# VH-VL binders against Protein DJ-1 homolog C (DJ1C): the designs that were tried, part 3

Target 1, 167 residues: Protein DJ-1 homolog C (DJ1C), of Arabidopsis thaliana (Mouse-ear cress) (q8vy09r84to250)
Amino acid sequence: KKVLVPIGYGTEEIEAVVLVDVLRRAGADVTVASVEQKLEVEGSSGTRLLADVLISKCADQVYDLVALPGGMPGAVRLRDCEILEKIMKRQAEDKRLYGAISMAPAITLLPWGLLTRKRTTGHPAFFGKLPTFWAVKTNIQISGELTTSRGPGTSFQFALSLAEQLF
Below, E stands for the ipSAE of ESMFold2; O stands for the ipSAE of OpenDDE; V2 stands for 0.75 times the mean of E and O plus 0.25 times the DockQ between their complexes.

## First folded at step 1 (VH-VL)

Design I04 (framework fv_inotuzumab)
Fold by ESMFold2-Fast, scan of step 1:
Structure I04 (fold): chain C 167 residues (1-167), chain A 120 residues (1-120), chain B 112 residues (1-112)
Amino acid sequence: as target 1 above (167 residues)
Amino acid sequence: EVQLVQSGAEVKKPGASVKVSCKASGYTFTGYYIHWVRQAPGQGLEWIGGINPNSGDTTYRRKFQGRVTMTADTSTSTVYMELSSLRSEDTAVYYCARDLEYSGYDFDYWGQGTLVTVSS
Amino acid sequence: DVQVTQSPSSLSASVGDRVTITCRSSQSLVHSEGNTYLSWYLHKPGKAPQLLIYKISNRFSGVPDRFSGSGSGTDFTLTISSLQPEDFATYYCLQGTYWPLTFGQGTKVEIK
């Protein structure tokens, strides 16, 4: 089972690290990819995160799951990555699993058009940006191939749900 | 306890507007979507639209688009529904209803209803 | 719009009778997440509607156990196992899976 976890400047450390750790412990082959120009990325709290590859190496790969951490400006960095946008749109078109936590649903997925008719949750500060008809205030929400969650405090629950769906 | 309390009955002439209020208490106001449903004499229940009190975003049934406006005042925990260009067919009891948390668009608590009569 | 049709439009029954009301949708109400947003309401003249059943079969708080819901996809049923005097009312189903939300036309349960 292949999993992609993209990171960028300002990625929320707890969300990224918990995703990677839990999914690897579950037996997934997790690739951490930087959307920046270098492998080392400074997270939202100043922690240095080291990616396995640059996102450019992932453009033609097929993943069983793509899981997006949040953070600010991390979610914006992910949103502005054309390669990641194409990977995510293909993921949805192929009906393969994808997930987003915290700021990623509203800041990253919504602009890409990947929340239409999907029950979604996200960070309370950005909840108001979610599509009104489909927004829910749960700590975790599964809507077909998309799983969303609220923030760092729900990271473990989010990652475990994705592992359960993947295996 | 959860309560939704609506404003009193209204009598309006054709072409007028009516604004009905729905005051919420007993829960976190911004945590729940509020919908409006009406029942005309001899007819069934008809969904009009809903509002997210947290964002102010609204969704209306097409037949009411351009005539209905829903707003929320978080400082008073009150939702309003204004219906303009009233016709005799708009004579109905109007209900506000709370969306059941985590159930998805099921209405767990309802206001008592507001009768709007449109006549000359 | 997703059309919801109830059967029958009305029925006559006596206290103690088993009453069955059906609700059919023009398309499957299964949301992509696997949940089906189909709910049932009891409505009496002069009173607000009240929720009985949500997500097909879940009984709302305080609703007597004589009320039960079942079904899947496009065909749903509300059953009252032993009709009580307070159950003479109009019943509505609501689909919440698709916008706009649509109610069935109602089923009036009248005393024989």
Scores: ipSAE 0.006, ipTM 0.522, lowest interface PAE 10.8, mean pLDDT 87

Design I05 (framework fv_inotuzumab; at its last look DockQ between E and O 0.19; V2 from the best seeds 0.00; counts 0 for: pae E 7.5 > 2, placed apart)
Fold by ESMFold2, look of step 2:
Structure I05 (fold): chain C 167 residues (1-167), chain A 118 residues (1-118), chain B 112 residues (1-112)
Amino acid sequence: as target 1 above (167 residues)
Amino acid sequence: EVQLVQSGAEVKKPGASVKVSCKASGYTFTNYYIHWVRQAPGQGLEWIGGINPSGGYTTYRRKFQGRVTMTADTSTSTVYMELSSLRSEDTAVYYCARSDYYEGMDVWGQGTLVTVSS
Amino acid sequence: DVQVTQSPSSLSASVGDRVTITCRSSQSLVYSEGNTYLSWYLHKPGKAPQLLIYEVSNRFSGVPDRFSGSGSGTDFTLTISSLQPEDFATYYCMQSTYFPYTFGQGTKVEIK
């Protein structure tokens, strides 16, 4: 099973690393892609992360899952990446799994139009910025091909849910 | 004290429109949904639609689609429900009610009687 | 649309009686393997409805212990263990798992 985990400057380290570690331990082929101009990015708390590839190398690949960590400004960096937007829209159109945690549902997925009629949870501080009628307060929310979660404290639950859906 | 206060009773002729207000107080207005529910004489409760005030997103029961509009004014913490092309069968008491997504409708307005007669 | 049907439509009972009202939906009310959004309301003439039970079995704040809810999937029950004088009213179930939200037709509980 092939998984894409994009990262950028200000990505939440716990959310990103837990996703990668849990999914790799479950047997997934996880690609960490930087949406920046270089492979090394600094997370929201100052930890340096090294991606496997730049996002440009992922543009034509097919993934069984694309999972977005949160963080500020990390979620904004992901939102503003046109290549990632195209990957995610294709993922949703093809009914393949995608996920977002913490700030990514409200900051990244919502502007892309990927929350329409999807029950969605997210970071408590940004719940009011989910202006869809479908916003929910669960720790993990699965709505068709979309899985969302609330933040660093639910990162393991989020990653385990995605692993279960993949396998 | 959490409460919803509705505008007063209305008498209308068929074909007219009515706009009922629902003013919220005692809680953070944009954290809760507002629904409209009506009860015609001798009938049960009927959900009309709802609004999420944080973004103004609405959903309406199909039979009201095209005749109902719900809006929210965050500066006054007020929701409005406008029903157009009124018919005699629209005579009912109209309630607004708030809810969290997970909980039921925990706070209700006092109701607004709308009478449609020729 | 999801239809919910209550049974009975009315009943007569005495103070102290155990009262059971059922609510059956036309399809499962479990949303995306998540929660079940079935609630119960009490309604008296001239008053707004009052929430009794939410998410199948949770009593709303201030609701007496004699009210309980149960059920799963498509079949749900409201039980009043010992009817009190203030409990004579019309009771409604409502599903809010799917839009449009739908109420049962109501169950009128009257003095026998």
Scores: ipSAE 0.013, ipTM 0.550, lowest interface PAE 7.5, mean pLDDT 89
Fold by ESMFold2-Fast, scan of step 1:
Structure I05 (fold): chain C 167 residues (1-167), chain A 118 residues (1-118), chain B 112 residues (1-112)
Amino acid sequence: as target 1 above (167 residues)
Amino acid sequence: EVQLVQSGAEVKKPGASVKVSCKASGYTFTNYYIHWVRQAPGQGLEWIGGINPSGGYTTYRRKFQGRVTMTADTSTSTVYMELSSLRSEDTAVYYCARSDYYEGMDVWGQGTLVTVSS
Amino acid sequence: DVQVTQSPSSLSASVGDRVTITCRSSQSLVYSEGNTYLSWYLHKPGKAPQLLIYEVSNRFSGVPDRFSGSGSGTDFTLTISSLQPEDFATYYCMQSTYFPYTFGQGTKVEIK
């Protein structure tokens, strides 16, 4: 099972690291990809994260799951990555799994049009940005191919849910 | 038995407001969305808007924005639609209907006739 | 707003006839995941509408198998394979991919 976890400047460390660790322990082949110009990325709390590849190496790959960590400005960096946007839109069109936690639903997925008609949770501070008709206040929300979650405190539950859906 | 029961017919003067209720029973109220749809005499069905009872989040057709308010009372499993500044063109049968995320509007209230006349 | 147009506006039929009603949207109703949110309803005077078909081709629970839906993108069809007496009604399609939700103008199926 192939998984993509993209990271960028300001990615939330707990969300990214928990995703990678839990999914790898479950037996997934996880690729960590930087959306920046370098493999080394500074997270939202100053931790240096080292990606496996640049996102440009992932453009033609098919993933069983793409899981987006949040953080600021990490979610904005992911949003502004054209290659990642194309990967995510293709993921949705093919009905393959994708997920987003914390800031990523409202900041990254919403502008790409990937939350219309999706029951969605996310970070409480950004609940007003979600498509409010479809917004839910759950720790984990599965809506078809999309799984969303609230933040660092729900990261483990989010990753376990994705692992369960993947296997 | 899953059902939606609406309040009775209303007669209002132009400029007044009307508030129609829709009481749900037989299912978990917060697991479904409630929509309001009307049919004016000799016309087709027109979607007005909807509410997510889990959180009270609403969306309205732009034509009604500023005149319509939808609310949900989870303690009584009841949704309300209030339409203000009534005009004769608002004379219609108003329906509430529930929807799940994947299903269409599967359960409907019996309808409430609202007549606006001077 | 997404416009939804039905054809024909009315038709006359006899019990046992095959009836076809079409619905066209002004833009594709395929959401980015490939789901298409188009539903069909039966409406009789003095009664509430009834759901027949959801997501283009899924028959709602309890709906007779003579009703079927098909189509993709912008063009959709409701078929009644063998019209029964209780089927004389007005039929509506509705798109719910985009807000606001929009109904077609309706197709009245009348007795011949």
Scores: ipSAE 0.076, ipTM 0.618, lowest interface PAE 4.0, mean pLDDT 90
Fold by OpenDDE, look of step 2:
Structure I05 (fold): chain C 167 residues (1-167), chain A 118 residues (1-118), chain B 112 residues (1-112)
Amino acid sequence: as target 1 above (167 residues)
Amino acid sequence: EVQLVQSGAEVKKPGASVKVSCKASGYTFTNYYIHWVRQAPGQGLEWIGGINPSGGYTTYRRKFQGRVTMTADTSTSTVYMELSSLRSEDTAVYYCARSDYYEGMDVWGQGTLVTVSS
Amino acid sequence: DVQVTQSPSSLSASVGDRVTITCRSSQSLVYSEGNTYLSWYLHKPGKAPQLLIYEVSNRFSGVPDRFSGSGSGTDFTLTISSLQPEDFATYYCMQSTYFPYTFGQGTKVEIK
């Protein structure tokens, strides 16, 4: 199973690393891709993360799962990556699994129209940005191919849920 | 058994308010939306609004905005619909109904007759 | 608001008859990801409405296979292949693709 975890400046390190680690332990082929111009990116808490590839190398790849970490301005950096947007829209269109944690649902997926009519959870600080009627206050929320979660504290649950769905 | 049980019939004067309850059982309350639908005598079904019990977020039909308030009590698995400034035209059987993300209203309450008359 | 129009408003039929009810929306009910939220309900006087079909063609659990739904975009059909005595009722379609949700005006199926 092929998994994409994109990262950028200000990505929440716990969310990203937990996703990658848990999914790799589950047997997935996880690619960490940088949306920046370089492979090394500084996370939201100042920890440097090293991506496997630049996101441009992922443009034509097909993934079984794409999982978006949060963090600021990481979530914005992901949102503003046109290549990633295209990847994610194809992902959703093809009914393949995708996930977002923390503010990623509200900041990254929402502008792309990928939360429409999907029960969605996320970081409490950004909950008001979610479509309120569809927003739910759960640690993990599965809505079809979409899985969302709240933040660093729920990262393990998030990753495990994705792994369970993937295999 | 999954079911929605509504409160009893109401008789109100014009200008008054009515609050109908809908108690859910047999399923996880916060996993489904509750909608309110009414049927006036000789008329068809009319959607009033809906509530997400997880957070209590609501969406109302425009014609009812300002007069309708939907609330959810997770501790009792009960949803309420309050309609104020009642008019004779509000006379109807009011139903609560459950739906999930596919939006089929698969479970309905038994209905509550609300009569508005002078 | 999205208008939903059913036809006919009423019809008379006999047990065993094939019954067809149509529902037309003022705009496409296809959502961005391809889902179409059109459902059909059966309603008898003094009873709560019952879900028959959801998302155009999915028969709800427990609904007899004589009920079927079809259609796409703006035109939808509920078919009862062989009308049974318990099927005499009023039928409603409902779109829930857009807020506010809207029902058709109903189709009363009466005994001939």
Scores: ipSAE 0.482, ipTM 0.833, lowest interface PAE 1.2, mean pLDDT 95
ESMFold2 (binder alone), look of step 2: mean pLDDT 93; pTM 0.951

Design I06 (framework fv_inotuzumab)
Fold by ESMFold2-Fast, scan of step 1:
Structure I06 (fold): chain C 167 residues (1-167), chain A 121 residues (1-121), chain B 112 residues (1-112)
Amino acid sequence: as target 1 above (167 residues)
Amino acid sequence: EVQLVQSGAEVKKPGASVKVSCKASGGTFSSYAIHWVRQAPGQGLEWIGGIIPIFGEATYRRKFQGRVTMTADTSTSTVYMELSSLRSEDTAVYYCARDSGEYFPYYFDYWGQGTLVTVSS
Amino acid sequence: DVQVTQSPSSLSASVGDRVTITCRSSQSLLHSSGKTYLSWYLHKPGKAPQLLIYDVSNRFSGVPDRFSGSGSGTDFTLTISSLQPEDFATYYCQQYNSYPYTFGQGTKVEIK
């Protein structure tokens, strides 16, 4: 099973690292891809994160799951990556798994139109920006191929849910 | 009963920054989002972004990302919008508006009186 | 982004006239909750915008019953059944179903 975890400047470290660690322990082939111009990115708390590849090398790859960490400005950096946007839209079109945690549902997926007909949760500060009012109070929400979650405190639950869906 | 009172008019030079305040009175402050909307001369209303004071995290329209910052001071029930690298096209009346939903954004129920920001050489 | 377009851009009317303003969105504003997130505002020069209608058809508190909203999906209408002197203003529709929030370009209702 192939998994893509994109990272960029200001990515939330706990969300990214937990996602990678849990999915690798479950047996997934996880690729960490930088949406920046170099492999090394600085996370939202100043931690240096080293990606496996640049996102440009992922443009033509098919993933069983693409999972987006949050953080600010990390979620914005992911949103502004046109290669990642195309990968995610293809993921949704093909009915393949994708997930987003914390700021990523509202900041990254919503502008791309990838929350249409999806029950979603996300960071409490922006629950109402999400298109699903009756699902906003969950720590984790599965809606077809999309899984969403609240933030760093729900990172393990989010990653475990994705692993369960993948295997 | 609910009132939003904004700071006074500002005149700035191109390249400067401006910080506009919006003080809320009546009702609950911290759990309702405060949004900023502007109107340039001869133009319509344009949404800039919003912040829910209790969480301190702001959301911005993409074209303003990188030069707008919204902050909240819960002790004074005041929200601030700072716009940097000002250009002549930033000349506008800037309004703050309260989101009608507690924790959850909806329509804008109450508005501030507006603050004219003029950017000229 | 969801585009919102109003028609007409301006109109001239007399006190007592029925005025109709339309608003069209580029995407459906129906939310999964079953609600449709479209509002209307009245704006006069030198004054703050004022909420008139929310969720397509609900009048905000204190708004006279001559104002009514209707529509579904992508097509919406604001109607003023009998125009009063204080109603000469610019009207804006707003969608709040999708981020970023967007306003129509405005419809100016002029005397004469």
Scores: ipSAE 0.000, ipTM 0.476, lowest interface PAE 13.0, mean pLDDT 86

Design I07 (framework fv_inotuzumab)
Fold by ESMFold2-Fast, scan of step 1:
Structure I07 (fold): chain C 167 residues (1-167), chain A 121 residues (1-121), chain B 112 residues (1-112)
Amino acid sequence: as target 1 above (167 residues)
Amino acid sequence: EVQLVQSGAEVKKPGASVKVSCKASGYTFTSYDIHWVRQAPGQGLEWIGGINPNSGETTYRRKFQGRVTMTADTSTSTVYMELSSLRSEDTAVYYCAREEYDFWSGPMDVWGQGTLVTVSS
Amino acid sequence: DVQVTQSPSSLSASVGDRVTITCRSSQSLVYSSGNTYLSWYLHKPGKAPQLLIYKVSNRDSGVPDRFSGSGSGTDFTLTISSLQPEDFATYYCMQGTHYPLTFGQGTKVEIK
């Protein structure tokens, strides 16, 4: 099972690290990809995160799951990555799993049109940005191939849900 | 065998409530949203609303808001639609239907057989 | 709400005829994802509706290839290339792009 976890400047460390750790422990082949020009990125709390590859190496790869961490400005950095946008739109079109936690649903997926007609949760501070009729106040929301979650405090629940769906 | 089986016909008086059931079998109940659609005599199809059986979250058409309630029981793989304050114009065949992939993202590909609800004095 | 209107409301046809039904929406049904959520259903008295076409042009499993869908934006068409006896029914288009889901008024295809 191949998994992609993209990171950028301002990615939320707990969300990224928990995703990677839990999915690797479940037996997934996890690739951490930087959307920046360097493998090293500074997270939202100042922690240095080291990616395995640059996102450009992932453009033509097929993943069983793509899971987006949040954080500010990390969610904005992911949103502005054209390569990642193409990967995520292909994931949705192929009915392959994808997920987003915290700020990623509202800041990253919503502008890409990947939340239209999807039941979605997200960070409480950005919940009001989600379309009202599709927004739900749950810790984990599975809507077809999309799984969303609220934030750092739900990171383990989010990652475990994704692992359960992969295996 | 994938199927949706609905409860039997109901006759109600104006002002009463009716609760129609829709039992799913042959697939993973929590992976597919269930919609409710009705057809009154001589009228077209009308969408009432839908439910995500995994989360229990519902979406209703505004004209039914306050009169309709949809619920899901995962232990019995059954969705319910309750319509209150019945009027004669609520006389219709009510259908439940499965949406294949996600709420609104797939087709309504499997339908229940329909439940006739008659509202008469 | 997005209004969906079908044309014609009814038509008379013979077996073997080419039948065309049009569906027009009051707003574009194209989402930013590029998908267009327009589907077509067949309905016969005493039976549940049946899905024919989804996302404008995709035939559902088991649907004969005489049924085809086309269109974009606000204008959509269902075509039956050679009408069969079992095709005399009422046809409905439905948009799923905008809340709430809305159906067209229906087109009744009757024997001449």
Scores: ipSAE 0.006, ipTM 0.523, lowest interface PAE 11.4, mean pLDDT 87

